# VH-VL binders against Probable septum site-determining protein MinC (minC): the designs that were tried, part 10

Target 1, 220 residues: Probable septum site-determining protein MinC (minC), of Prochlorococcus marinus subsp. pastoris (q7v2x8)
Amino acid sequence: MKLILRGIANEFIKSFSFKNFEIDQNFFDKLITKEAPAAANLITENEKINSYELAKLKLILEKHFIKLSNIYSNNRETVLSGKSLKINSTFLKIKDLENQLPLDPSYLKKDILHKGTVRSGDRISSNGDLFIIGDVNPGAIISANNNVYVWGKLFGIAFAGKNGNKNASVASLYLNPLQLRICEIVAIGPKEKPKGQHPEIAILEDNKIIIKPYFLNQNL

## First folded at step 25 (VH-VL)

Design B1 (from P6 with heavy chain D104N)
Fold by OpenDDE, last read:
Structure B1 (fold): chain C 220 residues (1-220), chain A 119 residues (1-119), chain B 112 residues (1-112)
Amino acid sequence: as target 1 above (220 residues)
Amino acid sequence: EVQLVQSGAEVKKPGSSVKVSCKASGGTFSSYAISWVRQAPGQGLEWMGGIIPIFGITNYAQKFQGRVTITADESTSTAYMELSSLRSEDTAVYYCARESEWGNYFDSWGQGTLVTVSS
Amino acid sequence: NFMLTQPHSVSESPGKTVTISCTRSSGSIASNFVYWYQQRPGSAPTTVIYRNNQRPSGVPDRFSGSIDSSSNSASLTISGLKTEDEADYYCQSYDRSNQGWVFGGGTKLTVL
């Protein structure tokens, strides 16, 4: 089982694994952080958990001012248990559960640099940042847990923040995607875009994707 | 200090039902799980089930599923255990126990309630 | 599903050390915490050990708990045995399969 801790603004704080609901000091050491988490998501794989067991966890979290917000499980009984406690509970296949994993800083280092054109039908996914030196053609799908950078023309589909990082972005020298996705928010690109545009970045603001000129960070 | 006070001894006929109460005082009630454990004369401890009052969630041992009902009244800080279809084998001392704030061990026990089932 | 097996009785003289075993029938003893309860005659049980080896406040350090994965058992050790230690002792652990608490059969400790 895994807990994903999030702050008041739903920002990722940390995640950790635990084996049972018999809470010990180690659990609290992991739970208590200087960032003061406000919410937690529970991810369970191949675990049958009843409402009583979940209630125990919920109670402990609430005592620490953490709301158990979501349960993701591939076990139907666990999902039903969560629902009985009025917790948003979702049945997911194992493959989809893996996509719910938080942005582990260690995973953020798993950046991918791809050199070359991403063609139609191609899919590239990174558990960190994804950097493409080349074009992303229509019909191509690129995704990253964190940021997507296309040092070329982006005409395909780009998905940033696939693990729920709301600070994720999609930047390109020429940003004209068929579709953009940041976390759960989706935007469609314009059908026609003038040539000779400046680099742009897509970010999430107020649960909307906005596009603005891209400027390099002077502190890099 | 938390104290659990149970209702008095009961004598019941086979086939009847018994309801035992457990009142908590000296601490919070709603956020602590209450379990029921019985002990037949000269025998060991047997867990029957538990309740988390704040959520109204119960858990029952399979052996007693369908025959035991555990409830809680937060306004009176009282937990209840009702056992139906009583048999002679149900003769035992019934204990309520509060689980610790950690939710792991029974850190407080009632004094026990003797329930005798006889014809 | 598992059972916890304890010896029916143990006896020892005052001042000596006694060990009560609790063997889990299936699954690893380390998978869940083991708890120990003391029950004196005519009284309700009281916790003497929680989470394998932790003592509640008020429990003397003469009481200790341990886990042995090789034998798949937990042990309660009482050193410097006193007459007031005469009681029944029960181990307890949570069964995830049955989703409930399981008690050992209990061990009667007689102080000679």
Scores: ipSAE 0.859, ipTM 0.937, lowest interface PAE 0.5, mean pLDDT 91
Fold by OpenDDE, last read:
Structure B1 (fold): chain C 220 residues (1-220), chain A 119 residues (1-119), chain B 112 residues (1-112)
Amino acid sequence: as target 1 above (220 residues)
Amino acid sequence: EVQLVQSGAEVKKPGSSVKVSCKASGGTFSSYAISWVRQAPGQGLEWMGGIIPIFGITNYAQKFQGRVTITADESTSTAYMELSSLRSEDTAVYYCARESEWGNYFDSWGQGTLVTVSS
Amino acid sequence: NFMLTQPHSVSESPGKTVTISCTRSSGSIASNFVYWYQQRPGSAPTTVIYRNNQRPSGVPDRFSGSIDSSSNSASLTISGLKTEDEADYYCQSYDRSNQGWVFGGGTKLTVL
């Protein structure tokens, strides 16, 4: 089980795992933070939780001025338990539970350089440009406020221009993403692409994502 | 210090019902879970179920599911345990217990209520 | 679900040390906290150990708790036995599978 702590503006503060609903000092050490969390989401995978157990958690959180806002679970009984406590509870498949997790805070820095393969389930985001030296596998999600550069093969999901920068782009040595997003515009990648590697860049033109060959400026 | 005071001893016929009360004093009532535990003569402790008064949420041991009803009155800081379809085997001392602020152990106990089921 | 098994009785002389075991039938003993209660004759139980090895205020340091994963058991150790320690002792743990509290069968400690 995982708690996602959020601030008053629903901003991500911290996440941590806990087990068995046996609250100890360690739990509180993780819960109490200077950022003054206001809300928490519970994510549970393959856990049957009854209303009594949830109620205890809810009570503890409320004592610390934290609202248990959402429950995401792949267990139907857990969802029902949450609903019985008037907590927004959503049934999700296992694969979708991970999407409720925030992006790794360690990557919430401007102009991030990541070396290595981004694997399925991984989520990397930059407040500036994102540079990936390696492959982005299917199931991985990468994003940036500005440009995304993948010095490898892009097979996952890439999101550029998170802050509405219409000049944002996604470039890769081999651009074959499952999905591209630039600002609010979404495009689905082709199902099949030749194995030949050719650098390409995706940009917005006339509110459409266009992919073209990416030629480096030799004058730089 | 929180104190739990239970109702007096009961003598019941088989098939009847009994309702035991547990009044809390010296602390907040609604913010703590109250459990009921019984102990047959010369036997060990057996958890029956619990309630979180502020939410009115209960949890029952499977053994007692359908026969036990736990309720709470926040206005009087009193928890209740009603056991129906009484049998001779239900003869026991019944305890109410409050879970600690950590919610993981019984830090306060009532004095116990003897319920005798006999023909 | 699991059961907690305790010896029916233990006895020891004053001043000595006694250990009461609590063995979990399934799952790891380390998966859930173990609690210990003391019940003197004619009285309600009182907590002597919580969360495996923590001692509530007012409980003498003669009382200690531990867990042993190899034997899948928890232990209550009472050193420097006193006559007042004569009581029944119960271990307790929460069963996530059954979603309820489980008590051991209890151990009668006699101080000789």
Scores: ipSAE 0.861, ipTM 0.935, lowest interface PAE 0.5, mean pLDDT 92
Fold by ESMFold2, last read:
Structure B1 (fold): chain C 220 residues (1-220), chain A 119 residues (1-119), chain B 112 residues (1-112)
Amino acid sequence: as target 1 above (220 residues)
Amino acid sequence: EVQLVQSGAEVKKPGSSVKVSCKASGGTFSSYAISWVRQAPGQGLEWMGGIIPIFGITNYAQKFQGRVTITADESTSTAYMELSSLRSEDTAVYYCARESEWGNYFDSWGQGTLVTVSS
Amino acid sequence: NFMLTQPHSVSESPGKTVTISCTRSSGSIASNFVYWYQQRPGSAPTTVIYRNNQRPSGVPDRFSGSIDSSSNSASLTISGLKTEDEADYYCQSYDRSNQGWVFGGGTKLTVL
């Protein structure tokens, strides 16, 4: 079974799989916050899921600010269970379940390039690197399985290495985030504003977030 | 922290029904699954079924399907378990239990209700 | 569906270590989390291990849990046995095929 998570503007956030209808609750704590809620589509194959099991999943997701919005299944009883909970539920052939992934070419790639300001309430999540050409305002959340690059001012929350990649980094032209996360390590941004006018990069060293100058030039 | 208080012991005749109550206090009731578990004298624990009160959705163990009815009253924060067509083998202590906030174990148990079935 | 099999009883002296097994009859023990409950005589059960090896607040670290895929079993280990540990112990897991909770048969721990 798979959950496909999307933000308020239907932007893809993440997909993940689980077996036997049990998932690790800690995974949800790292993905989505109260400030940036999400919606989920549940995709099952021929797995028989009753309304009791779906109701429990629905309540767990709600505790992590995720609304279970759609169920797609090749199992008629699972579809009926979803409908009994007033969840949009659709019976599909096994082959057609694969079509529930977005056809947008950007969904198929791991890396995301975003041009423009990420505004309060917006959230962007990458399955690889995330590159932002613009500012990340307070109340915005950006995340990536690997590195996060903000070619602008970073005021919001940035989460690199969310899949456990301890070699991940967060870099920006003006690194003044509300919060930084790399893997499972969290740091609050400095109380004072950056004094220098140079790009900075945050990395993990010895399970601590360290901020260093970041020099971008490569001369031939 | 939630506390579960059950109704008192009962003595019943074979063929009758019993309804045990489980009142929650001090914590959230409606959005957590409430299960019923029984224990015959000298025997182990046996899951009977459960309810999610906010939805009124029940799930029954196959052994008890057709004989057990689990209900909940959100206004009084009370769950009920009714077992019909009682036999002497139904003599047991009946517990209610609430699943944890993440639905992964029973984190609160009632004190138990002894139901004795004898003629 | 599957069953969880526990030894009927175990006994050991104070200060020693005891291990209670919980063997799953079909399917992998690792496919669902295992939970452990302690029940003293005349009392309701209380949780001592959740999610295979986690302890609730207030449970001493001398209680530990593990799973072993090769024997298809889970284990509850109690070190530094104390007389208050004398109780019945139950393992529990979710049966996805039967869509319900399954308890082991229970193990009576006697502290000699």
Scores: ipSAE 0.589, ipTM 0.838, lowest interface PAE 1.7, mean pLDDT 85
Fold by ESMFold2, fold request of step 26:
Structure B1 (fold): chain C 220 residues (1-220), chain A 119 residues (1-119), chain B 112 residues (1-112)
Amino acid sequence: as target 1 above (220 residues)
Amino acid sequence: EVQLVQSGAEVKKPGSSVKVSCKASGGTFSSYAISWVRQAPGQGLEWMGGIIPIFGITNYAQKFQGRVTITADESTSTAYMELSSLRSEDTAVYYCARESEWGNYFDSWGQGTLVTVSS
Amino acid sequence: NFMLTQPHSVSESPGKTVTISCTRSSGSIASNFVYWYQQRPGSAPTTVIYRNNQRPSGVPDRFSGSIDSSSNSASLTISGLKTEDEADYYCQSYDRSNQGWVFGGGTKLTVL
């Protein structure tokens, strides 16, 4: 299952994959508060969900200032469960479920600071800079209109300058991504893993992605 | 911290029904799932079902479907479990338990209610 | 539709380490988080491990949990055994197909 969170006041989109209704206190972003609530869409494929299970999810989300606004599923019993809880619930075939995932994160207007690991299957998109305090696992996708900074190990996919900002950069303490993208230029992660203990930064120079030590001495 | 206090021990005859109460205090009741778990003498734990009081939505283990009825009264912060058509095999300690704030496990348990089914 | 199988009993001397297994009969043990409860005689259960390997506040760090996908099992490990650890121990997981909670059969731990 996927939960698409949209900040109402803070104009962000965050996508979570979760299994078997198992949620803990580290699951939700600190950007969601009573004063800055969010809405959620639940996207499920081939999952039979009863009203008891769905009501528990609804109540957990409400405790974190998240309104479960829509359910999209190819399972009719799941749709009926949502309707029984007065949640807008729509039956969609599998191919149409993808239309409910974020296609354009342009309504995000703020920098995002995320504390914690970005897990496989998660996506985080910023309309400004994206700061991650933690690791980015191989199945994760992170993107930003401007810069991407990972204070941790970057193993997943990172996309900086997605609005065309050629001066955008990707930096991390251990830069070993599956893929880097800066603006229109794509680079596949290097075959050789980093050997050093130095932070690195990826930038565009002469229409190529160049990786440099991020920590530089005075006066290059 | 929520405290769960259950009704007292009961002795019942086969074929009758029993209704056990579970009163919550010192914490939130209506928005947390309340489950019932039983334990026959010398045996393990067995989940029977649960309720989310604010919605009145129940979920029953298949083994007890049709014999168990779980209800809640928000005004008194009390959940009830009624088991009908009692058999001697239903002799057990019956626990109520509240699911955690994160909905993943049972973080508070009642003291248990012994129900004895004998002729 | 799955069961959680535990050894009926285990024993070990004070100060030593014991491991209690919890084997899932069908589907992967990694599909759902595993929880562990301690029950002393005459008392209600209390949680000692949640989400496979996390300890609630107040549970000593000599209690640890783990998952082994190769044996399709979870384990509760208690090091530095004390006589007060004598109890029954139950694993628990959620069964998505039955949409309900499943407990293991329980393990009686004897210290000495």
Scores: ipSAE 0.632, ipTM 0.853, lowest interface PAE 1.6, mean pLDDT 85

Design B1 (from P6 with heavy chain D104N)
Fold by OpenDDE, look of step 25:
Structure B1 (fold): chain C 220 residues (1-220), chain A 119 residues (1-119), chain B 112 residues (1-112)
Amino acid sequence: as target 1 above (220 residues)
Amino acid sequence: EVQLVQSGAEVKKPGSSVKVSCKASGGTFSSYAISWVRQAPGQGLEWMGGIIPIFGITNYAQKFQGRVTITADESTSTAYMELSSLRSEDTAVYYCARESEWGNYFDSWGQGTLVTVSS
Amino acid sequence: NFMLTQPHSVSESPGKTVTISCTRSSGSIASNFVYWYQQRPGSAPTTVIYRNNQRPSGVPDRFSGSIDSSSNSASLTISGLKTEDEADYYCQSYDRSNQGWVFGGGTKLTVL
């Protein structure tokens, strides 16, 4: 089972995993936060928790000014136990329980807008989208958890989807990278690039990087 | 320092019921689980069940399910254990015990209540 | 469900070291904490070890607890045995399957 602890305005989020309710003091020490009041969500997978066990957890949390706000479980008895304690309890399928987990900080979107030329030796990385207004010269390395946009010429190395986002893309007004990487897939730029300049986008299709002209979405 | 004081010894007939009390003093009552453990003469410890007074939530050992009732009165800081349909095998010293703050171990015990079931 | 099995009795001379085993019948002994209680004649039990190897305040460091996954057992070790250590000792663990506390059968320690 997992306990998701949240501070005010979700500024603080911690995830704790534990196997039973005999929680070590060390665990509780980790729960202690200066950000009060705090709320916790319990996520259980294939675990039967009775009202007594849950009550004990609730009691311990409350002693630390943590409100057990939600229970998500694929076990119906656990959900019933939660309800008996007047805790918002929701039955979810296993596939949906994962959606209740907080995003790894590494997955937090932090878009970066960079204006200027990215020169050889320079590295720019974004935990969200990376927007470059300028050229990315050979020897430069740019990366993003999500999409890379180069509104200029891309001659360096570009890495999109560095956290495994298979929908990540690399787009540029002139796409001629030394190397492209989307997730785990790597492509080497062509030795010869046509003289014509037009926006292109690199995406994953069938676990291969394909490059195509970049057109605006007709629905936008 | 928490103290648990139990009611006095009981002599009961088979088929009757007994209710043992456990009064807590010197500490908080409602926020601690109280368990009942019995010990037959010359035998080991046997957990019967527990209660979390603040929530009124109980948990019973399967062996005693339907025959034991554990209750708590927060106003008097007293827990109760009632065992019905008494048998000779129920002759034992019955202990109330407070579970530690984290619910891990019994950190305080009553002095025990001898319940004798005899014809 | 599981049971905890202890030897019925152990004996040792003062100053020596004695070990009391507690074997879990099913599931891993490491899955749940093991607690140890000391019960002197005519008295209620008192905790000597909690969470496998932790000592409550006031319990001498002569008392120690350990877990052995290979034998699926916990052990209470008493070094420098004293006459006052003569008592019954019970191991305890929580059964998640049965959702209740389980005690071992107890071990009578006699100090010779």
Scores: ipSAE 0.824, ipTM 0.929, lowest interface PAE 0.5, mean pLDDT 90
Fold by ESMFold2, fold request of step 26:
Structure B1 (fold): chain C 220 residues (1-220), chain A 119 residues (1-119), chain B 112 residues (1-112)
Amino acid sequence: as target 1 above (220 residues)
Amino acid sequence: EVQLVQSGAEVKKPGSSVKVSCKASGGTFSSYAISWVRQAPGQGLEWMGGIIPIFGITNYAQKFQGRVTITADESTSTAYMELSSLRSEDTAVYYCARESEWGNYFDSWGQGTLVTVSS
Amino acid sequence: NFMLTQPHSVSESPGKTVTISCTRSSGSIASNFVYWYQQRPGSAPTTVIYRNNQRPSGVPDRFSGSIDSSSNSASLTISGLKTEDEADYYCQSYDRSNQGWVFGGGTKLTVL
């Protein structure tokens, strides 16, 4: 369970997590005296909360001048409990609960777009997708947490899914790398030169790197 | 700092009901949960249920669901526990107790009320 | 739904140390805080340990509490036993699945 704490002007202050309806009281007391929150939203996932438990939380928050303004849950009994206490309560599926968290820079993935040739001895690393508009020369190394896309010729080393994403891919207009890596699977570049002048994509399938044509209308 | 004073001992026949009172003084009543805990002779403590007086919201232990009714009167700072369809196994001392601010533990207890169920 | 099991009785001499166990039957003892109450004959219970190992004001520091996840139990330890410590002792925890409080069966401490 999470409390999203906001100030008088509705500005985000902090997300506070707790389990089993037992809050670290000392930590919470210090936070609220320092930050002076005015409102809270409760977000719960797969938790059945009765009106007695929820009323206790409401009273604790009110004693500290915090209004429990909204409850979001994928549990209908929890939503009913909130409504019985006259708290705005909304049923949301698990997939939609994350949308109630405030956005801040730490939640955004960082993709990199590189324009130009990646020369021998250069290295480019992305914490998201990596897009290269240009060639990747022999002796260059490019890597990404997710996908690698080379809009040009890939001759160097490419490493997609570097933090464990098995659905990551490497695509280029001319896929002729010295080495490909997707997650923990490494493949040495093809012994035969690519026969066509078509875009190709490398993916991980059954713990093997498979290369196939990359046609239009494919998803990134 | 709150003090809880309960009503006096009662002797009841099987099949009847009993209503025990618990008056709070010296502290806040309405915004704290008041629980009822019983103790049969030679036995341990058993939680029966509780109420949050300002909302009138109750929570009952499954064992007592359907036989126990807990109420509160904010104007007199008094909680009540009524147990119906009494049987000899219900002979016990009945305590009221206030839950702490965060509901972590019972920080104040009444003196107890002996209820004896005998023919 | 779980039970808290305590020994029926323990005894020890004045000045010695005693430990009273409280074993949880299912789920982890660490899931919820454990509380300890002292009840002298003819009196209502009073709290001696809250939140596993903390003492309310006025409780002597010879009372201590601990949690042992490997045995799935909590313990109340009383050192430097005094005759005034002779009482029944109960552990308690919150049962989140039944949304209610559970007490241990109680332990009679005799100081001989």
Scores: ipSAE 0.645, ipTM 0.853, lowest interface PAE 1.5, mean pLDDT 85
Fold by OpenDDE, fold request of step 26:
Structure B1 (fold): chain C 220 residues (1-220), chain A 119 residues (1-119), chain B 112 residues (1-112)
Amino acid sequence: as target 1 above (220 residues)
Amino acid sequence: EVQLVQSGAEVKKPGSSVKVSCKASGGTFSSYAISWVRQAPGQGLEWMGGIIPIFGITNYAQKFQGRVTITADESTSTAYMELSSLRSEDTAVYYCARESEWGNYFDSWGQGTLVTVSS
Amino acid sequence: NFMLTQPHSVSESPGKTVTISCTRSSGSIASNFVYWYQQRPGSAPTTVIYRNNQRPSGVPDRFSGSIDSSSNSASLTISGLKTEDEADYYCQSYDRSNQGWVFGGGTKLTVL
């Protein structure tokens, strides 16, 4: 099980794993942060949790002024338990649960670092983040369940958020793709861009792909 | 210090029901889980179930599922345990216990209520 | 689901050390915390150990708890045994499978 702590503005603070509902000092050490979390999301994989167990967790969190806001689980009974406590609870397949998680070292093993040019006809796909040090030429297709980073020129096709992660992004030092896709939204890049190179990031806002100058999120 | 005071001893016939009360004083009630544990004469402790009053959420041991009902009245800081279809084997001292604020151990116990089931 | 097995009785002389075992039948003993309760005759149980080896306030340091994964058991150790330690002792652990608390069968400690 994993708790994702968020601030008042729903900004990511931190995440941590725990094994059971028997709270110990280690749990509290992880829960108490300088950032003063206001909300938490619970992610569970292959865990059957009843309403009683969830209620206990809820009480502990509320005592620390943290609202248990969302439950994501691949167990139907857990989802029902969450709903019984009036907690927004969503059933997700295992592959989709990971998309609800912020960048966490525990999931870095699913990330791919590719060094070199991705040429026409090549396809690279990651079940986590995809980071490419090099150019992505036209005719190349790169994809990731979460974020795509191209530390080079992106001229090919990039697909972020393969599993429906609407917070997925595509960033590049020079962003000039033939096509961008974030979840189900597709955008076609302009035919001509200025020769100046600066990092840009494509994100999903209001169900549209928006490109803006790239600044690393401090919470990443 | 939190004190749990239970209702008095009961004598019941087989097939009848019994309802035991547990009143908490000296602390908060709603945010603490209350469990019921019974102990047959000369036997060990047996967990029956629990309730979190603030949410009205209950959890029952499988053995007692369908036969036990645990409720709580926050206004009176009182928990209740009702056991139906009583049998001679249900003769025991019934305890209410409060789980610690950490949700771990039973840190406070009632004095116990003897329920005798006899024809 | 699992059961917790305790010896029915143990006895020892005052001043000596006694150990009461609590063996989990399935799953790892380390998967969940073990709690220990003392019950004197005619009284309700009281906690002597929580979370494997922690003592509540008021419990003498003569009481200690431990976990042994190799034997899949928990142990309550009472050093410097006193007459007042004569009681029944119960171990307890939470069963995630059954989603409920499980008690051991209890151990009667007699101080000789």
Scores: ipSAE 0.858, ipTM 0.936, lowest interface PAE 0.5, mean pLDDT 91
Fold by ESMFold2, last read:
Structure B1 (fold): chain C 220 residues (1-220), chain A 119 residues (1-119), chain B 112 residues (1-112)
Amino acid sequence: as target 1 above (220 residues)
Amino acid sequence: EVQLVQSGAEVKKPGSSVKVSCKASGGTFSSYAISWVRQAPGQGLEWMGGIIPIFGITNYAQKFQGRVTITADESTSTAYMELSSLRSEDTAVYYCARESEWGNYFDSWGQGTLVTVSS
Amino acid sequence: NFMLTQPHSVSESPGKTVTISCTRSSGSIASNFVYWYQQRPGSAPTTVIYRNNQRPSGVPDRFSGSIDSSSNSASLTISGLKTEDEADYYCQSYDRSNQGWVFGGGTKLTVL
């Protein structure tokens, strides 16, 4: 069995496997993360699980403020047990269960931290987040499945959310790109340069790319 | 932490039913599973089934399916086990036990209720 | 569906060491944690070992638990045996296939 943990905004946090309803400190340690999971999906293959077992799992997750939101299984009794607990429960064949998993967690750990300037003609592509410590010159192309962060000046082309993540963003200390893409939406900036010297973030809102000041802990 | 106090001994005739109570105090009741385990004279422990009071969801051992009914009353923090169609083989001490928060074992036990089935 | 098999009785003198076995009939003993309960005459069971080898507070360190995958068994070992250790001992594990708890048949420990 596999749990997929997500945050309040449905962002992926982590996944892990467990067997035989063996609940110990290792299981609990997986639930306690700094990302503060809020929801879980349970994915099971060839497992007969009754409502009593699911209810116990549901209570354990609730003690950690995690809602068991979905159950996907190729076992009909497991699906019926989930429905009896008023949990969204879906029967899927084995091949379709694999499609409910996020990209392999090891693949998602291929974030790229690039130190140095990305020169014209260079291309960097991340299967996770992309962090650049340096400038991105005109003629450079950077892309990521998730977010792009540039600790420096962004002059080239940036593409966030290339796997369809509409919540992806592009942030930099000086956001002046030649072209900006988030998911399927493309924007070309005006010819005018930014007038501020603060970090900015580009996000997708109502199928339009907007640029805002980037503030996290402004009260500090 | 939690204390489980059971109802008193019963003498029953074959074919009748018995209902044993288990009142919890000093701890959380509704979100913990309460199980029933019996022990015939000179024999070992045998799990019969359990209930999660907040959901009213039960789980019965296959041997007792159809003869055992486990219920709970959250307002009184009391679980009940009813065993029907009693036979002499059902003569036993019946325990309630609470499942631990930290694992799949029983962390608190009632004192036991002797049920004697004789004609 | 598996069974847990224990010897019916064991005996040993005070100060000695006794080991009570608990053999699982099918599937691996390591698949689920093993728990051990002590039951003195006229009393409810109490836990002496949880999660294979852990002791609850108040249980003396002369009680220990182990598992052995080669014999597919768990063991409860009591060293420095005392007369107060005379009791019945039960192993227990969760049976995922039957979705319930399985107890061993119990072992009567006699001191002297």
Scores: ipSAE 0.637, ipTM 0.848, lowest interface PAE 1.6, mean pLDDT 86

